# Designs tried in a protein design chat: VHH binders against o26223. Part 40

Target 1, 191 residues: o26223
Amino acid sequence: MKLLWTSQHIKVTVHIDGKVSKMDVLEAIKTRRSIRKYQDREVPEELIDKILDAAMCGPSAVDERPWHFIVVRNREMLEKIPEVHPYGAMVKDAPVAIIVCCDSSLEKIPGFWVQDCSIASQNILLAAHSLGLGAVWTGVYPLEDRVEGIRRLFSIPEHVIPFSVIPLGYPAENPGTRDLFDPDRIHLEKW

## First folded at step 19 (VHH)

Design V1
Fold by ESMFold2, fold request of step 20:
Structure V1 (fold): chain B 191 residues (1-191), chain A 121 residues (1-121)
Amino acid sequence: as target 1 above (191 residues)
Amino acid sequence: EVQLVESGGGLVQPGGSLRLSCAASGFTFSNDDMAWYRQAPGKGRELVAYISSGGFTDYADSVKGRFTISRDNAKNTLYLQMNSLRPEDTAVYYCARGEHESYIDYSFDYWGQGTLVTVSS
């Protein structure tokens, strides 16, 4: 019997013995790759809820939590994203995309929202991967033509800044893991 | 050692066709994203076509409907079929391998030496 914890439309499953049966976090970080080809299969709303719960768990500057998320499942809208996002061509083939936005009216300290939304975006990628989904971060901000195009397409108000578009779905490709560890980037005590 | 060797370039009339090949060695070809880039005289390199490990493809607007990227994982070979060639397609064409994890564009860490395509009458 599974014990359920409820938070913001998401249930957290914990075994009675206390163990979590999902992927180890270090393994998830090391094995996550950008996935641009998806199976013809819907992503259940429950998984999107879990991903967005994870996105909102990140720290933010002075706890300002400036993020908003647009969940896009409409086929016509997904097909229009590549018209305004030159590197978002795979979005038209995704069952769902998440647009990470900053609501500037929630900023408590100017200029840190980019870090805040970057944290949320990376958490989306890791959470998707841990749930057996593939995703890719397609950058919007600070590329002004993309920002304006996405804002116009989704009727995003001027005080809200689209940051990233993240298509996701069950993966239909399996890129290899890369060894990126570089000890020359590590400095002990000083530069 | 990673090696990418392009071939199949040459002189061709406008409206003609060429098929470029890129022979790859020194890495697991089937796991990597691949691309063709081109560099026209006096210009920077630009993406022509991209193919992911699983076969997702993307193309520059200027070549859509005329060029087709493909891969043969059994032969470790990347291809670019170029049809309806125009003088503005004249460039050195480069094979590229391996995206690091860019989030604003396609990016690659290894490049071939290129093969020249000249489209003129």
Scores: ipSAE 0.628, ipTM 0.834, lowest interface PAE 1.3, mean pLDDT 89
Fold by OpenDDE, fold request of step 20:
Structure V1 (fold): chain B 191 residues (1-191), chain A 121 residues (1-121)
Amino acid sequence: as target 1 above (191 residues)
Amino acid sequence: EVQLVESGGGLVQPGGSLRLSCAASGFTFSNDDMAWYRQAPGKGRELVAYISSGGFTDYADSVKGRFTISRDNAKNTLYLQMNSLRPEDTAVYYCARGEHESYIDYSFDYWGQGTLVTVSS
């Protein structure tokens, strides 16, 4: 029985009116897309706070929670990020960016911080989307040139590792939703 | 089947202009990011210009201010306007469909056959 998953086009009607329509978690996951074009509109601090709250709610190895966040609104700094991040050109157009970092001194078990910061980064993307914002994950770690570039630019201490740069803003593009479900990637009980 | 067909290549003098086109079919063109790449003789393929589904653009430093990427979604066509051409712009130019959800780069999954651009006096 081929379960014909009818791609229900969930029209995320972003009602621009102040009522943050409560997007459920599955809807947020399924409808989220990377956004690289933003409106000329400021993001309220309240929304950033909600996003950062969400970023800190994920699990981590032995609950080590090694993540730190740099919130960047300064236009000069936003404009400099593309100089050290070859695929970060959209950052200069965003009203705000969040840099996710790991404090290595908080690690309890080596190496799991990558997973921890990934979880935090993904939560930022999902939270942003659920709040009517667009965002994109621009990878920094483990690319040495990007890591060092961001480190120097933001005077990040040696024991702190920049992991991702996530520009955020009200979306000025609407990329189509993609059905990425692949049943061939699902194995029951055994490979 | 996804198809990308480039056109508009040719011989041009330094300082000249050329407009490349890429006809797309087999997918919803308006939903996908697109890009132009080029490969010069003896060199690797390099990104020239990127355009998101919504019209965000990015360019290689070597072509900034000279090249313009654009799209016509109604015609399923990608364009590259090349001005102030230089001998170092000589290459085969490829149209590519982007993987929108890459977080490390502009990733692409389909490529055209390419069109040759020769800049020579």
Scores: ipSAE 0.773, ipTM 0.890, lowest interface PAE 0.6, mean pLDDT 92
Fold by ESMFold2, fold request of step 20:
Structure V1 (fold): chain B 191 residues (1-191), chain A 121 residues (1-121)
Amino acid sequence: as target 1 above (191 residues)
Amino acid sequence: EVQLVESGGGLVQPGGSLRLSCAASGFTFSNDDMAWYRQAPGKGRELVAYISSGGFTDYADSVKGRFTISRDNAKNTLYLQMNSLRPEDTAVYYCARGEHESYIDYSFDYWGQGTLVTVSS
């Protein structure tokens, strides 16, 4: 057998696992679910790059873009997150986690960074879903014990605030789609 | 329409074991996250054990290593095996069906009526 590199760059981005993402954005929003069980399978750096690109596409208050991201793949560090995050038990089983942080030195208007980092966090969830991955947002801020624990664990400086921890991987579970529309939450013209 | 019926509670001595069951109907059991909660007299309801649709499990620190949550999707039944029981495990135990889109904790939208577990000499 001859082992020739006949394609200068195999199109792995389009055909990783044979998947091609053509999902309508409304379908992605409606079908994304929190995934807490993952295959024993690494997530390629290319997919993490795409997810973080999407995270940074969100709007922010006066375009302040206060977010920073810590990508965690080290097994020992992933296993320690549940020690300081009581609802982060699934993180120990994830191949990778993303910690969304606010760098307060980038803040231009006080008090809006929470919205900014929330937008980035939701974009991470949607991008992961569109790429065939599963993820879950495990909240850190404003729970002071979680903030302190994550800051200590990752040597996060005082002016940087850990906001969320998002483990992700190829899903090993398939929770059903939800119908959560509630017309009683809709008010026409006035309350 | 949704029904969760717990059973298997009773009186046991410290160090003993019990197995709780929760029979589920009126929804697609295999799609949902499930949990056991408990409420001791004069206290709030607390999470005991959680199991996702795909089998990820999590436990309260107070029961870790002693209790095991499991599910049988073919029988639409959730279980809690309780070993090495202690007096502080005395409570009404509730089966819960899942909302799991909370980003702070596990969230549930339906509970059963409960089954009483009493651990005493």
Scores: ipSAE 0.615, ipTM 0.832, lowest interface PAE 1.3, mean pLDDT 89
Fold by ESMFold2, look of step 19:
Order: structure tokens, then sequence, then C-alpha cells
Structure V1 (fold): chain B 191 residues (1-191), chain A 121 residues (1-121)
């Protein structure tokens, strides 16, 4: 597969395994669901690379880009995550997980890293979905016990803050889409 | 309209067993996540067991190894098999359906009226 980017006025079509892979962004947003059951099937490194590339494409506060990512494939480590993360039970069955972190030494303005890492985390979910994978965001920050547990488990230094753990794999479940549009949340011209 | 009707509660001796059922209607049962919650007298509601549409399960630590959640999609029915019951399992048990894509814990938008389980003597 070859990615070609040659000018500002063209779109690049990505070829995967001799087949054009394309999902409309609105379709991805509307059809993405949290997936907690995975096939016993490896996720190729090149798909993880594409997902992390997408994670880093989001805007950040004054372009600070404070994010770092830990890619976890070791089964023993994946099995330990539920010991410190009560919402992470499905991680033990995932072929891979991505831990989204903030490196506080990269902050240019205080406190906006949470938005920055949230953007990266959502981009991971959407990119995984567009590549035929399922994922779920399991929150870490700001829950103190989860932050400390994940930091200890992965030897994350004090100036780096674990934000989310995102297990992913080829899905073994298919929850339906939801219609959650609520017109009462829309205010025209003023509150 | 979504309806969840629990049954199977009752009085049981410590060490005994009980099986709860939840009859579901008004939605496509096989597409949704389901759970059992319980509320002991004077306490908040707590998750007991979770089952996703595809069969992933999760349990509260206090019930692991003693309780089993299952679903029969052909009968639109959720079950909770409760073994080795203890007095602290005394509670109203609620069937719950659906989630709103929570990233910190499971979330549900419909509950039944509950069924009382009393473990004593």
Amino acid sequence: as target 1 above (191 residues)
Amino acid sequence: EVQLVESGGGLVQPGGSLRLSCAASGFTFSNDDMAWYRQAPGKGRELVAYISSGGFTDYADSVKGRFTISRDNAKNTLYLQMNSLRPEDTAVYYCARGEHESYIDYSFDYWGQGTLVTVSS
C-alpha cells in the first residue's frame, strides 16, 4: 500500500490489500460504537500506525500537541490492566490497546491538555472504525486511582499523565446504531 | 415502548440459589447491552452483572464466581443465576437496558420495577 500526497487541492485514495478502503466521515461518526468483544485475530502493525497518524492529526491548544501513546500487545500486561481499571475488563481479551498520555512538559498553556488528549482519543476510535476494527474508550483521567494504577503498571513518569486506555481488535459483536439527536439541545441565536 | 419485567425473586436461606428472569419487549433485544443492578435497603443502586449484545460479561467483585448473567435472544429474556447466596445479597434486583456510550462506566436508560430477593435465617 502506498500513500501519495502531492498537492493542497487533491484527495488521496488509500489502497489496502488491492482494494480501495473508504468510509465517509459522517458515516464513521454515526455508526461507531463501543466494542468490547474481539476476534482472536492479530491487528497488523500498519493499521496501528494509521490509527496513531490519525490520532496526531487533531487540533490542540496553541498547537501544543502534548500527546504520547503507549502501544500494548503483551498479553501479560493486557491481563493486568483490569486489576487497576474497573471499567477495563474487556482489555484482557483485546489483541492490542493504546494508552493515550499527556506529556506535561509539552504544555504551552495550563490545563488544555485534557481537550487535546480527548481529541486524540476520539480520532483513534474513528480511525479504528474506518479500518474495520472495533474499539472502546475506557476513561482513566481524572479518576485518581485509575491514573495511579496505570502509571504504576506501565512505569509512566510523574510528568506524564495517562488519560485513556483504548483496547481494539476485529469486532466480535455488532451493537446497533442509536438515534440520539435531541432538538431541545439546539438553541438558535441565543439560549 | 420499552418494557422490562423482572421475576423470580423471593425468600431463600443462606447458601441457597435463585434464578432471576427479565422479560423484555418494545426493542430489538439482541442488539442491546443488558445488566442486572441491585439496591439494598438504605443503599445506592449498584451494578451486579453486565452482558453486551455479543456476550462479553463483567461482574461486580462481590458476586464473581457465584452469579452468572446470561441472555436468550430467541426468547427476549435476560437471566441471573444466583448461587451461594449470602445475607448481604438481600436487595431489590433490577433489569436494565441500553447505554449512552459512556467512557467511565456502564450506563443504562431503562429499568424494570425490580424483584425482591431476601436472604435470611
Scores: ipSAE 0.666, ipTM 0.852, lowest interface PAE 1.1, mean pLDDT 90
Fold by OpenDDE, fold request of step 23:
Structure V1 (fold): chain B 191 residues (1-191), chain A 121 residues (1-121)
Amino acid sequence: as target 1 above (191 residues)
Amino acid sequence: EVQLVESGGGLVQPGGSLRLSCAASGFTFSNDDMAWYRQAPGKGRELVAYISSGGFTDYADSVKGRFTISRDNAKNTLYLQMNSLRPEDTAVYYCARGEHESYIDYSFDYWGQGTLVTVSS
């Protein structure tokens, strides 16, 4: 009995008909992959709004919600991002990018903004995936050259810290799924 | 076991061309990002070219317009076409399997043994 490993091509049947099949949260988490290749297709503003809404739904330290988001659609700006981000080459190919920032003036407890912005960034990735988009987290903070590069490029005030750049688009690649579950990382009651 | 075996290196004159190959085995090649690195004598290892599972490519500035990374998933083979070679391209070239989910760089978990490319008149 040849177990035909039918590579279940999770046909993300992008049903052409606008019905974004609702992906459950566990499916979104498990099937999400970084996408670095995009279709030549615009992302509707409605989807960006949904993604940003999701980005703001995460917890934060003392509910400080220090995050700001720069939505970049300008082609010239998208093309400049790789000049200051050595691993941001895919940004120039994306129809849109979201830059997640922290407003330090909103920080109530020092240092937790990194967690806050991380949560926001991950929610962006998950939301994008659930909506049939591909995205990748390109880290900015805490790499000083990237932080300063993005700051300069987008005229970000000193009290605002760019944290991540997330290009988004309809995916033009389908990376394989990986099982990353590691029971050895689970400790019961004690280490 | 994951294996990456580079080939195609050799001596070439400046302005010449070489095509490197990397035979991959022990994993689903088509699902993984791949890259070429190089290490010149007395220098650190540097990224030369990256290719995602879907064919997104990125290059070091020093090789842009001269080198082309490609893949044949049916053959489980990664390629690096090197044109207009320069003496400064002299290095051991390594094939690497990517860790796709790095958010700060292109990370890699397996490397080949490398193939030597010497560009000299």
Scores: ipSAE 0.771, ipTM 0.889, lowest interface PAE 0.6, mean pLDDT 92
Fold by OpenDDE, fold request of step 20:
Structure V1 (fold): chain B 191 residues (1-191), chain A 121 residues (1-121)
Amino acid sequence: as target 1 above (191 residues)
Amino acid sequence: EVQLVESGGGLVQPGGSLRLSCAASGFTFSNDDMAWYRQAPGKGRELVAYISSGGFTDYADSVKGRFTISRDNAKNTLYLQMNSLRPEDTAVYYCARGEHESYIDYSFDYWGQGTLVTVSS
């Protein structure tokens, strides 16, 4: 039985009018793209709060929830991030960035914080997208230079590890759609 | 089949200018990020300039203020305007198609054959 996956091109009609159209979870996942170009427009605090709420709703190892978030709106700081993040150039153009961090003192089991912060980071991306914002995950950990750069820049204590920098803003680009489904990656019952 | 064909390389004096072009085919050019790389003799390949599908740009520090990456989606063509060229800019320059969803760097899956730029007095 060849499952004919009809690629329904979910046209995310971003209604420009202030009504945040409710995007369902699958739509958000399927239509989300990294956004590196932003409008010259502020992101309301309400939206950031919703995004952060979503960031904290994911699972974590033994429910340790080790994540912390630095919300950066200061233009000077945003402009400095690219100095320590070689691929973070877009951050200077964003109205806001969220730095996802792990507080190692909150870890109950060592080593799972990477998954935890990844889940939080992805939730940020999805939530942002669902709210009509664009975002991109710029990886920090485990690249030592980036970790230390961000640490120094934001005076992050040693027991806290910066994990990702996620600039957010209203999107000023519309990357093409993607179809990444690969049935060859699916194994039934066994490899 | 994805194809990237660079052109515009040549010999130029220090302080001179060149414009490189990359003709793209075999994919929806307007949907993809693009980049220029270069490889100098005896050195590794390095990113020179990046441009997103939407026109976000990023540059290596060594070329900031001198080089400009641009694209014409109607022509499926990527450009690199190189001004104030220096001997250290001597390299083979490559056009590359980007993988948009890398969270570590700008990743690329296809490359052109390259065009040689020589900056010499």
Scores: ipSAE 0.776, ipTM 0.893, lowest interface PAE 0.6, mean pLDDT 93

